VHH binders against Putative glutamine amidotransferase MTH_191. Designs and how they scored, part 3

Target 1, 304 residues: Putative glutamine amidotransferase MTH_191, of Methanothermobacter thermautotrophicus (o26293)
Amino acid sequence: CGIAGVVYKDGKLHSVGADMTRMLHALQHRGPDSAGFAIYGGLGLEENDYLLNIEVKDKPGLLDMVKETVELVSPIGSDEVIPSVENHIIYRCRITLESFSQLKPLIMDIDSIDDVIVLNGSHSFEMIKDVGSVLEIADRYDTWSKKGTHAIGHTRFSTESIVDRYHAHPFQSYIIPDITVVHNGQITNYWKIREPLERKGHIFETNNDTECIVHYVADKLASGYSLEEALEQSVKDMDGPFSYIVGTPQGVGIAKDQLGLRPGVMAENDEVFAVASEEVSLREVMDTSEVEQISPGEVRVYEI
Key: E = the ipSAE of ESMFold2; O = the ipSAE of OpenDDE; V2 = 0.75 times the mean of E and O plus 0.25 times the DockQ between their complexes.

## First folded at step 1 (VHH)

Design m13 (framework vhh_7mjh_2; at its last look DockQ between E and O 0.02; V2 from the best seeds 0.00; counts 0 for: pae O 13.1 > 2, placed apart)
Fold by OpenDDE, look of step 2:
Structure m13 (fold): chain B 304 residues (1-304), chain A 121 residues (1-121)
Amino acid sequence: as target 1 above (304 residues)
Amino acid sequence: EVQLVESGGGLVQPGGSLRLSCAASGFTFSSYAMSWVRQAPGKGLEWIGRIYSGGSTSYNPSLKSLVTISRDNSKNTLYLQMNSLRAEDTATYYCARQYDFTSGWYRMDVWGQGTTVTVSS
């Protein structure tokens, strides 16, 4: 699989949706599988508003049930139905919550409905996850037009894991607001990392090691760590081949395993900070003369 | 072809007033709701307010007393009047088009380049 991230240093709105599409397309060496985006800084939601992204089987009455469930907690301010593949629709709705702490319980309630999966809930970024090629997904969701300050993305091959929207990257944690991770690799000491987090009360929805990573980083940040410190600690605590990129409302960070078993490169100039699995991805947003290899065990972070 | 261009930014003293403009082109301006958003240095985007095609407005509660949004559909122009400006109002200000993709769903799909406002004595 391939991962990428880009940050515009000026903190202004740029065509990061288009940029990330190009970056991920460059990493797509095989047929269509799945891809995902987290695009930060351009969503423009009001305070206490959240965007829910929900996969719904195309069955009579099922969408109504989803809406009814949401309305028990919050009126639906606006909504959108996006036709998708495999007899599914993507339902998006804007809600208002009194507190961030209400988001996860609501998501859990919605997830309890058969043939319904909440892909995510967010305030400061837009999540796009689907099955298909990067370009197909970009067209379907009009990712090309999405503006923002920074973004992370992922493209997955079918030979590596289950290919569906729910298991597609990015993964989000709800320990803190709007943190996402895209991951290339495997955490071999998964349970050693997960168990302490569960003891702290963090709820896991899957057995995917990427979810473990995002919870780990989120927990560290909640405990007062900087993003860089959190990533550095993760490299020490986590075993296995991995490279992962984190997105936050403030920026992007990349971490590489201690042995450098998964690829990671970076490029930076006065305008852009970019990271990816391969150099070809970086070339889509900047001059390749500025490309650097990330060393084993190294982390790189840029926050606006 | 669809474009938004902000103007009117600059240096202003505390307590001063400023009117920003946003010129729209390439689409039927009168059919769209529009929003103002700002971003202070080192901070995230902050929604200021919205004006619907019919002229109704909604504001960020924290800014409601300080801002007025209006529009002139005959000129394809959006306005932001700001009064009693403070240092904390220093930011890049953006106008954005809110497009209704489906029934009642407004999304910001077009953004201007932004205009910078600096409030300083």
Scores: ipSAE 0.000, ipTM 0.226, lowest interface PAE 13.1, mean pLDDT 90
Fold by ESMFold2, look of step 2:
Structure m13 (fold): chain B 304 residues (1-304), chain A 121 residues (1-121)
Amino acid sequence: as target 1 above (304 residues)
Amino acid sequence: EVQLVESGGGLVQPGGSLRLSCAASGFTFSSYAMSWVRQAPGKGLEWIGRIYSGGSTSYNPSLKSLVTISRDNSKNTLYLQMNSLRAEDTATYYCARQYDFTSGWYRMDVWGQGTTVTVSS
């Protein structure tokens, strides 16, 4: 699979949706695919507002049931229905909560409805993930027009079985707001990492090692670590060939295992930092002769 | 009861140095990032810097050359070292606990009462 990230250092809105679309398309190869985006900084939500992103089977009465469930907790502000493939729609709605702690319980209530899956809830980023090619998904969700300060993304290669929308990257943790991860590789000791997190009461919804990464990083941040400190510790604690990019409301971080077997390159200038699995992807957002390989065990953080 | 208590303020001459302390109690100090903030007479709050659980620091760029933040987790104590003090550094200095994800990132939820530093000869 392929991963990519882009950060505009000035903290202003840029066409990061278009950037990420081009970066992921350059990484995408033959076959049935999926792609995912986390686009930060452009939502413009009011304090205590959240965007819910819900997969709903396209059948009579079901969307009304979803809306009724949401409205037990919050009036719906604005909403949108996006037709998708496989007889599903993507329902997106803006809600207001008294605190972040109400978000996950609401998600769990909506998830309990048959034929309904909450893809995410967020405040500072927009998650777009679906089955299909990067360009098909870009057209469906109009990623070309999305503005933001930074973005991360993931593509899945054709040699794998198709996965559903929920299991596509990015993965998100709700330990703290708006943390996402995209990952290439394997965490070979993920059960050792997972056990302490489960003992703290953190809920794992999959056996995917990428979920382990996002919960680990979120837990470290919740324990007062800086992003750089969290990533440095992850390289010490986690085994296996991996590269990952984490997105936060403040920026991005990258980490590569100490063996350094997964591909990864990065580059920056005065305005932009970019990272990708392959150099062809970087060239979509920056043309420079100073492309760096990500070194074994390297951690890099760019916060706006 | 969560509590932060600053100490070490007082009168210092221009060009001098001073170290402030902040004693923490009622919570797991080592699991929180901590900040120093100051308020000059008649002005708003000015963030000085932050120290994370792992010891890394982040500073207000305008103050970075003048201050050093440290912590001793075994004593539940946060420190602010200030050097080359000027009259404009006269302020009440507060320590604050950074951890507050219920309202957003980097918000401070527990504050000390403050300690006053006066730079004058």
Scores: ipSAE 0.128, ipTM 0.639, lowest interface PAE 5.7, mean pLDDT 87
Fold by ESMFold2-Fast, scan of step 1:
Structure m13 (fold): chain B 304 residues (1-304), chain A 121 residues (1-121)
Amino acid sequence: as target 1 above (304 residues)
Amino acid sequence: EVQLVESGGGLVQPGGSLRLSCAASGFTFSSYAMSWVRQAPGKGLEWIGRIYSGGSTSYNPSLKSLVTISRDNSKNTLYLQMNSLRAEDTATYYCARQYDFTSGWYRMDVWGQGTTVTVSS
């Protein structure tokens, strides 16, 4: 798997969708089976508006049932259907909720419909994740045209017979809004991390390490930790080998486990902060010859 | 009942120092990042800085050299130390709880009533 993140330091909109597409394409050899993006700062949603991405099997009446379920809670402000592979479509819609706390219950109601899976719901970022190569997904979703202040992304290698969209990175937690994770590697003390989070009320939907990481980071942030503090504590608490990148509305962070067996590099200039699995990815967004290896147990964060 | 109560304001001469306190009750203080915000008479709110649960701090760059934020979790108390005060620092100072599951990452959901600092000869 390959991971990447990029932040423009001026806090203005830049072509981060195109940047991330190039960064992930440079990592395609690490994961050809699926790719995903979280692009921050470009949606321009009103305070209580959210974007839902819903995987719907392409069969009669099913999309209508999804729309009816959404409309019990919120009028649909805008929507679109994106054709995907394997007889599925991706339905995207903008909704308005009284509070973020209403989002997860709505997602659960939609997920209760057979052959329907909510991929995510967000306010500050656009999630794009699907089966296929980086360039196939980029063309399908038009990532080239997407603007934002920062983005994170992932390319996935799957050993499974079928690569599904839900398990593609990025993952998010619904304890707090708009926290995303992309990850490469393993958490070898998985249940020691997960069990305390479940006791605190976190609901796990998979046995994936990446979901465990996003719940852990979200929990720390919800407990008043800074992003840097949360990542530093994760390196102490979690056994690797792993590297992961977190996206938040304010920026990006990367963490590398104490063994340092999974790659992670960074490069920085006065305009851009970038992190990735490999140097070739960093070269897509800056011309610097200076690339820094992330040391075992090290954390790097940039917040706008 | 979640409450924040500021204290320690008053009159101070230019160049002087002052320490403000904020007493928290009704919630697990140690699990929240806390901020200080001020409002000068007739002006808008100005963020001073925050302190995270792990003790790290982040400051408004314009104010960083003049202030230090600290906390004592055993006393459920937040502090703002101010040095080299100038007339322009005259304001009502508020403490605020940062981060609620419903409010989002950097929003403040609970505010104190404020304590007034007047810098004058």
Scores: ipSAE 0.250, ipTM 0.658, lowest interface PAE 4.3, mean pLDDT 87
ESMFold2 (binder alone), look of step 2: mean pLDDT 84; pTM 0.843

Design m14 (framework vhh_7mjh_2)
Fold by ESMFold2-Fast, scan of step 1:
Order: structure tokens, then sequence, then C-alpha cells
Structure m14 (fold): chain B 304 residues (1-304), chain A 119 residues (1-119)
């Protein structure tokens, strides 16, 4: 699998969708089966507005059921249907809620409909994830035109088992707004991490290690940790081998386990902070002379 | 121990109305999505609709004009109102508790209540 992240330090809009598309395409040999993006800062939503991405099987009446469920909670401001593979569509809509606390209950209501899965709900980022190659997804969702302040992304190599959108990265947690994770590797003490989080009220939808990571980081941030502190603590608490990148409204962080068996590199200059699985990805956004290896147990963060 | 007990079924004339109830116990009723499912004689299961924790509802599009699902959290009771009943609505009606926990959707169904719409 390949992971990548990029931050423009001036806090202004840049072509981060194009940047991330190039970064992930350079990592395509690591994961041809699916790809995903979280692009921050470009949506320009008002305080109480949210974007939902919903996977819907292309069956008569099913999309109408989804729309009705949404409309009982919020008017639909704008929406679109994006055709996808495997007789599915992605329904994307903008909604208005009185508070963030209404988002997870709405997502759970939509998720309870058979053959419907909410991929994400967000205020500060646009989620794009699907089965296919980076360039197929870029064509399908027009990632080349997407602007933002920063982005994270993932390319996935799936084993023989089913490739699906539900298990594609990035993953999101709903304990706090707009936290996303992309991940490469395994958490070998998974249950040791998961059980305390479930006792705190985190709801796990999958057995995916990436979901465990996003819940863990969100919990630490909600508890008053800085992003850097949360990542440093995760390296102590979680057993690898892993490398992961976190996106927040403020920036990007990367963490590498104590064993250091999964690759991770970074490059930084006055304009850009970038991290990725491999140097070829970083070359798409800056000069290779500034590349350094992330050491086992090391954390790197940039916040705007 | 989770229990779901359906009631209110019986013989009804075509064009009539009927309200089914489902009494829930052994869990925090207000925390769960509740559904109605039916099975006509010699047919497969047919999903009728669902009511969420928010009170919102979703229905099988083929049945939406004929049914209304509601809940009373103070009584731990789920309801299915059926109007303009037809012979083809003859079925055993089940209520179901639905929640995603860990690795799967956990569904628990009641014993069912039979509705017969005479010709």
Amino acid sequence: as target 1 above (304 residues)
Amino acid sequence: EVQLVESGGGLVQPGGSLRLSCAASGFTFSDYYMSWVRQAPGKGLEWIGRIYTSGSTSYNPSLKSLVTISRDNSKNTLYLQMNSLRAEDTATYYCAKTRYIGYSWEDYWGQGTTVTVSS
C-alpha cells in the first residue's frame, strides 16, 4: 500500500488534488486496487454545513430512500450522482445541521439501509475513495481540479479477498470533526487498543487497523493532546509494523512504528511539507535533495 | 435477555386497517434501530421499513403509501400502521432489533404475528 501527505505552509489554496494525484500515481506499484484522498481547505463550507459521500447500490428506489432519510434531518443544498464500478453509485450531497453532534446519528440512520454505506461526513475536507487505479479515480472524480491547503492519500494493494469502498482509506472518526487516517501495515496489539476505546463510547464499523488508528488519534486529540503528542503516544502504545498519516483541519502528521519495517520519507522547504512511502512520490511536489528517511519510532507533523 | 413480542394480528377485511405492536424488553430500546419484515405464505422475506433512533423512517418503496412505522420510547413499543389492506398483505409480520456491533449487524427478530386479509 502507499501513503502520502502534502501541506502548503502559506495556508492558501493550492492545486493539492493534482499534487496528491501525482504523488499517489508515483506509488501505484504499491497498490493498484483502490485509492483515496482527503483534501482539506477547499470546500469553503459555512459553519453548519457538511458534505456526505454515500455508496448506494444501483437499485430502483434505493437512492430515493437515501434522499428521504437525509431530508428528514436537513434540506439538501446541492447534490450529485457519480457512477462507480460494480453496479454502484456514489451519492454526494451538502447538508446543514444545527450541530456536529447530529452528524453521527444521521450517518448511522443512513448506514442502516440495506446496500447503502456512508463513506464519510465532513466539514473541512472532501473525501474521494473508490476501487480502481489512481488515474481512473482521478478521471471519475476530477481530482486534478481540486484545490486545498493540504491533502493526504492512499493507494491500496488488496489480497485475494474482496476490494470494496468501505475498507478503502482514508478512514474518519466522528468523536471530533474532520480527522482522517491513511495507513500501511498492521497493528499487532489491535484488541488491546480497541477495547479501551469501545469502553469510552467509540463505535467500530470494521476490523480494519486504520479505523482503530483514527479512533485512537481522535480520542487523544479530544483529550487535549496536540497532534504531535497524540502521534508520539501512539508509537508507544501501538505495536507495528506500521506507518500512517493523519489529516486534520490544521495540518498533517506521519508516524512510524518502533520496528521501522514500513517505509516513510519526508521533505520540507519554506513552501511545502510533504511525507510519503517513497521518495518518488515527494519528487512530484519538490526537489529530491531535501528528502530524509523517517526513523523507527519517529513522528513528524506540520500544522498551519 | 432480549425479547420482542409482536401483537395485533388477526383476520381483517380487504380495504381495512390494522395496527401491529411490538413490545421490547431486555435492552435499551431507545438506542436501537427497529424494523418490520414480513413473510407471505410460500414467499421469501420482504422488508417493510425501519425507524431510526432519531425517529426518522425509511420504507420499502413498493409499500410506502400503505404503511407507517412509529415508536414510543416511553413504552418500549414499536408500531406498524397498515391501511388499505389487500389479500396479498396476508403474511406473518416480524419486528426486528438492528445494531452494528463490532464486526456485523446484529439482528434479533420476534416470534411474529399473523395477518390474514380475507377475500
Scores: ipSAE 0.000, ipTM 0.121, lowest interface PAE 19.1, mean pLDDT 82

Design m15 (framework vhh_7mjh_2)
Fold by ESMFold2-Fast, scan of step 1:
Structure m15 (fold): chain B 304 residues (1-304), chain A 121 residues (1-121)
Amino acid sequence: as target 1 above (304 residues)
Amino acid sequence: EVQLVESGGGLVQPGGSLRLSCAASGFTVSSNYMSWVRQAPGKGLEWIGRIYYSGSTSYNPSLKSLVTISRDNSKNTLYLQMNSLRAEDTATYYCARDSTGYEWLGGFDYWGQGTTVTVSS
């Protein structure tokens, strides 16, 4: 699996969708089976507006049932249907909620419909994740045209014959808005980390390490930790081997486990902060003769 | 301006059934999450269950087989059906507007006055 992140330091819109497409394509040898993007700063949603991405089997009446469920809570402001692999669509809609805390219960209601899976709901980022190669997904969703201030991404290698959209990275937690995680590796003390979070009320949808990481980081941020402090504490609490990248509305962070067994590199200049699994990914967004290896147990963060 | 009024409590024999009502005013039940919570004498609050916008429900796993939450949108009223009542179900029962949508007991912004259920022969 490959992971990547890029931040433009001026806080202005740049072609980060194209940047991330090139970065992930450079990592395609690490994972050809699925890819995902979280692109920040380009949606321009009004306060209390959220974007939902919903996977729906193309069956008569099913999309209408999804829309009716959404409309019990919110009028649909805008929507579109994106064709995916055979007999599946991605339904994308903009909704208005009283608060972010209403989002997860709505997602649970939508997920109760057979053959429907909510991939995410967000305010400050656009989620794109699907089955296929980086370039197939880029063409399907037009990632080349997408602008933002920063982005994170993932390309997945599956050891199983079936790859599904929901289990693709990035993952999101619903305790606080708009944090995403992409991850490579394993958390070997998984249940030691997960069980306290469940007791605090975190709702886990999978047994994936990536979901556990995003819940952990969200919990620390909600408790008043800075992003850097949350990542530093995660390296102390979580046993590897892992490397992961976090996206927030303010920026990007990367963390490596104490043994440093999963790759992670960075490069930085006056305009760009970039992190990735491999140097070849960094070269897609800046000229770099100097690439810094992230040390075992080290975290690096850039916030706009 | 928001008000919740529970009713339907009283004395019931062990093994009996009872349905509680919660009439809401000042807001629409179907546009909010609604929970039932109980408090036994001298004990803490225990969450019973929640009804979502769509009418889907979630319950405390310890109570799921014994209770059903429903609503009547035309009457703006929430219900709690209880079956196979035991002495340990003796408590004051509250309905609450639930702003969090999570399973922890935080984030209730309006509570009813409560209705008392006594399970005794």
Scores: ipSAE 0.000, ipTM 0.256, lowest interface PAE 14.0, mean pLDDT 84

Design m16 (framework vhh_7mjh_2)
Fold by ESMFold2-Fast, scan of step 1:
Structure m16 (fold): chain B 304 residues (1-304), chain A 119 residues (1-119)
Amino acid sequence: as target 1 above (304 residues)
Amino acid sequence: EVQLVESGGGLVQPGGSLRLSCAASGFTFSSYWMSWVRQAPGKGLEWIGRISSSGSTSYNPSLKSLVTISRDNSKNTLYLQMNSLRAEDTATYYCARPYEYRTLGYDVWGQGTTVTVSS
């Protein structure tokens, strides 16, 4: 797997979709099976609006059932259908909720429909994740045209015979909005991390390590940790080998386990902070001769 | 216009108690997590604690025994109760609204209210 993140320090809109597409394409040798993006700052939703991404099998009446389920809770402000592979579509719709706390129950209601999977719901970022190569996904979703302040992304190598969209990165937690994680590696003390989170009320949908990381980070942030503090504590609590990147509405952070066996590099100038699995990814977004290796146990964060 | 206005600061004796208020306007206060943050003279910002829209609280472990955060959604008001005040609690206290509802980080800050703990 390959991971990448980029932040423009001025907090203004830049072509981060194109930037992340180039960064992930440079990492395609690390993961050909699926790719994903979380693009922050460009979505421009009104205060109580959320964007849902829903995977729907392409069969008669099913999309109508999805729309009817959404309309029990919220009028649909705008929507679109994106054709995908394997006889599926991605249905995207904008909804209005009274509070963020209503989002997860709605997602669970939609997920109860056979052959329907909610991929995510967000306010501050656009999620794009699907089966295929980086360039196939970029063309399907037009990532080249997408603007934002920062983005994170992932390319996946799967050892499973079936690669599905839901298990592609980024992963999101719903205890607080708009926290995303992309990850490379393994959490070897998985259940020691998961069990306390479940006791606190976190709902796990998978046995995926990446989901465990996003729940952990979201829990720390909800408890008042800064992003840097949350990542520093994760390196102490979680056994690797891993590297992961977190996206938040404010910025990006990267953490590397204490064994340091999974790659991670960074580069920074006055305009851009960038992190990735490999140096070739960083050079897609800045001209720099100074690439820094992230050390075992090291955390780097940039917030705008 | 979105505004947060703190009040209730002033001079207090060591060991005393003080209650700060934050009046919110221009947004749906009841939908947001809210935070208190302080800054002692010549030092950086120190997070005090957060309260969810429903009233669930989380605190800086270093301060948990000394403070209580509460809210009144009908009055659009956030409160910080401080007990057993020490000279080291002298700071400007800020009310802050998290960016995009309940995310960490803040897009709206009050102007601050100064608390001085001295004899």
Scores: ipSAE 0.000, ipTM 0.124, lowest interface PAE 18.5, mean pLDDT 84

Design q01 (framework vhh_6qgx_2)
Fold by ESMFold2-Fast, scan of step 1:
Structure q01 (fold): chain B 304 residues (1-304), chain A 123 residues (1-123)
Amino acid sequence: as target 1 above (304 residues)
Amino acid sequence: QVQLVESGGGLVQAGGSLRLSCAASGRTFSSYAMAWFRRAPGKEREFVAAISWSGGSTFYTDSVKGRFTISRDHAKNTVSLQMNSLRPEDTAVYYCAADYWGDSPYTSEYDYWGQGTRVTVSA
């Protein structure tokens, strides 16, 4: 698996979709089976508007059932159907809710429909994740044209015979709005981290390490930690080997476990802060000889 | 606005059953997630069970799974907690809570709370 993140320091819109596409393509050898993006700052939704991404098996009546379920809660403002592989479509729709707290119950109700999986719901970022190579996904979703202030992304190598879109990175938590995680490696003390979060009321949908990380970070942020503090505490609490990147509406952070066995590099200039699994990814967004290896246990954060 | 009133508490022998009910009033009950929390003497409030606004998803704390069942009736604006195989450690004041469900049954995230109903389970 490969991970990448890029932030433009001026806080203005840049071609971060194209940047992230090039960064992830450079990491394609690490994970050819799926790719995912979280692109921040470019979606431009009004307060209380949300974008849903829903995986629907391509069979008669099912999309209509999904739309009817959404319309019980919200009118559909805009929508589109994106054809995908393995007899599935991705249905994307814009909805308006009274509060963020309505989003997860709606997602659960849509998810109750057989052969339907909600991939995510978001306000501050656009989620794109699917089966295929980086360039196939980029062409399917037109990531090349997408603008934002910052983005994170992931390429996945699956050991399973069938690649699952839901388990593709990025992962999101619904406790704090618009927090996303992409991850490479393994949390070896997974249940020691998960059990306290479950006692605090976190609901886990998978046994995925990445979901555990996003719940952990969301919990710390909800408790008043800064992003840097949350990531610093995570490298003390979580046993690797891992590296992960967090996206928030304010910026990007990267954390590397205390053993430092999974790769992580960064480069920075006056315009850009970038992090990735490998140096070749950083070279896609800046010309630099000043690539830094992220040290074991180190955390780096850039917030706009 | 939503108002919540609990009923059904009482004294019961270990191994017995009780059914708690929470009656809600207000325009938006049908769009709210509902939950039960409890507080034992000298302890903090803890999560027991929750049900989504549609009734399609239910959640339980591990200590009550298989013994307690949460359900709701939209027509009557009620949520119920059927408590079977009660144990002395289930002794607590039980609270009904209503909110738009964020992601987890955090105590501080619920908009509305009832006043509580007392459950005492004797050894």
Scores: ipSAE 0.000, ipTM 0.111, lowest interface PAE 19.9, mean pLDDT 82

Design q02 (framework vhh_6qgx_2)
Fold by ESMFold2-Fast, scan of step 1:
Structure q02 (fold): chain B 304 residues (1-304), chain A 123 residues (1-123)
Amino acid sequence: as target 1 above (304 residues)
Amino acid sequence: QVQLVESGGGLVQAGGSLRLSCAASGRTFSSYAMAWFRRAPGKEREFVAAISWSGGSTFYTDSVKGRFTISRDHAKNTVSLQMNSLRPEDTAVYYCAAGTRYYDLSPSSYDYWGQGTRVTVSA
């Protein structure tokens, strides 16, 4: 799998969708089966507005049932249907909630409909993830035109015969808003990390390592840790091999386990902070003469 | 481990009401859909009602729709079934069940079961 992240230091809108598309395309050899993006800063949503991405099987009445379920809780401010592969569509809608705490219950209610899966709900980032190559997904969702302050992304290689959209990265946690993770590798002490989080009330939907990471990071942030502190503690608590990137409304962080067996590199100049699995990805957004290898156990963070 | 304990069963006359409760232990299972099933003497187990984790979505079998109401209380980790306008045909052992997924209310998606509570409705 390949991972990438990019931050523009001026906090202004840049062509980060195009940047991330090029970064992930350079990593296509690491994962041809699916790709995903979390693009921050470009949505411009009003306070209390959220964007939902919902996978719906293309079946008579299903989309109407989804819309009716949403409308019990919120008016639909805008929506669109994006055709996908294998007789599925992605339904995207903008909704208004009284508080963030209402989002996860709504997602669970929508998910209760057969052949419907909520991929995510967000305020500060746009989630794009689907089956296919980076360029197929980029054309389908028009990632080339998307603006933002920063983005993270992933290319997936699956050993399974079936690759599904829900299990594509990024993953999100709903304990605090807009925290996303993309990941390469494994957590070998998975249940030691998961069980305490479940006791704290985290709801796990998969047995996926990436979901475990996003719950862990969200829990630390909710507990008052800085992003850097959360990532530094994760390296102590989690056994690898892994590398992962976290996206937040404020920026991007990368962490590498103490064994350091999964690749991670960074490059930084006055305008851009970028991280990725490989140097070729960094070349898409800046000169690579200053590329730095992330050391085993190292954490690097940039916040706007 | 997972434990579901039903209560509230008993004897009631036709047209009466009963409230069944199910207490769930095991924190992971409070995150999933929950349901009530019943088994009448000499019959197979049948689905009665289901509720999503949030309590926002419910599903009922046709024979009880409008008469029974399923609800849940996250603070108490309980699921309740309010049974109104009871009929002799409602006589059965009622089982609380927990699903394996938070979003799937399908009758075939329940793997964790309580021991049951008996409900008898007199003509």
Scores: ipSAE 0.000, ipTM 0.130, lowest interface PAE 17.6, mean pLDDT 83

Design q03 (framework vhh_6qgx_2)
Fold by ESMFold2-Fast, scan of step 1:
Structure q03 (fold): chain B 304 residues (1-304), chain A 124 residues (1-124)
Amino acid sequence: as target 1 above (304 residues)
Amino acid sequence: QVQLVESGGGLVQAGGSLRLSCAASGFTFSSYAMAWFRRAPGKEREFVAAISGSGGSTFYTDSVKGRFTISRDHAKNTVSLQMNSLRPEDTAVYYCAAKLGWDYYSSPAEYDYWGQGTRVTVSA
């Protein structure tokens, strides 16, 4: 798999969707079967507004049932249908909730409908993840036109006979809003990390290592850790081999385990901070960057 | 009864070539990504090459790109590794592995099924 992240330091909107599309396309050899993006800063949602992404089997009446379920809780502000492969569509809608705490219960209600899966709900980022090559997904979702302050992304290696959009990266946790993770590798002490988080009230939907990472980071941030402190502690607590990138409304961080077997590189200048699995990805956003390899056990963070 | 059976290993001079094959049985072959890993004496298993379930996508570690080619044959339920321009540092036991299409392409721990391995020795 490939992972990538990019931050523009001026805090202004840039063509980060196009940037991330090029970065991930350069990593296509690492994982051409699916790709995902989390693009921050470009949605411009009002307080209490959220964007839902819902996978719906393309059959008569099902989309109407999804809309009716949403409308029991919130008016639908704007929406669109994006055709996808395997007789499925992606339904996206903007909703308004009284608090973030109402989002997960709504997601659970929608998920209770047969042949319907909620991929995510967010306030500060736009999630795009689907099966196909980076360029196919870019055309399908028009990532080329998307603006933001920063983005993270992932390309996955998987089998063509398994269409599983939900397990594609990025992953999100619902303990605090808008924390995303893309990941390459594994956590070998998985249950030692997961069990304490479950005791604190984290609800795990999968046995996926990436979900464990996002719960861990969200828990540390909710406990008052800075992003850098959370990532530094994760390297001490989690056994690899892994590398992962975290997106937050404030920026991007990357962490490598102490074994350092998963690739990770960075480049930085006055305008841009970028991280990725390989140098070719970084060259898509910087012309004369000096590339640094991230060392085993090292973390790097940039916050706007 | 899932089985992966490797063949094609042996002794070869530097600059030579070998073709490894892995015959798979006991599972839906097209639902699994297939990979080759190797282990040199005293080292951990390292990733060599992988191929998606459809056969449309291939991945290689940097040290073998341009020299090795991975392919699969759905009719025969086999995955093959064509190794050209072999070097002494390619000496290792080569393992065939199958994974249910998750995201860890270079992690051996993510693979569900393994063959017993076939030995490749490249003399200088």
Scores: ipSAE 0.000, ipTM 0.128, lowest interface PAE 18.7, mean pLDDT 84

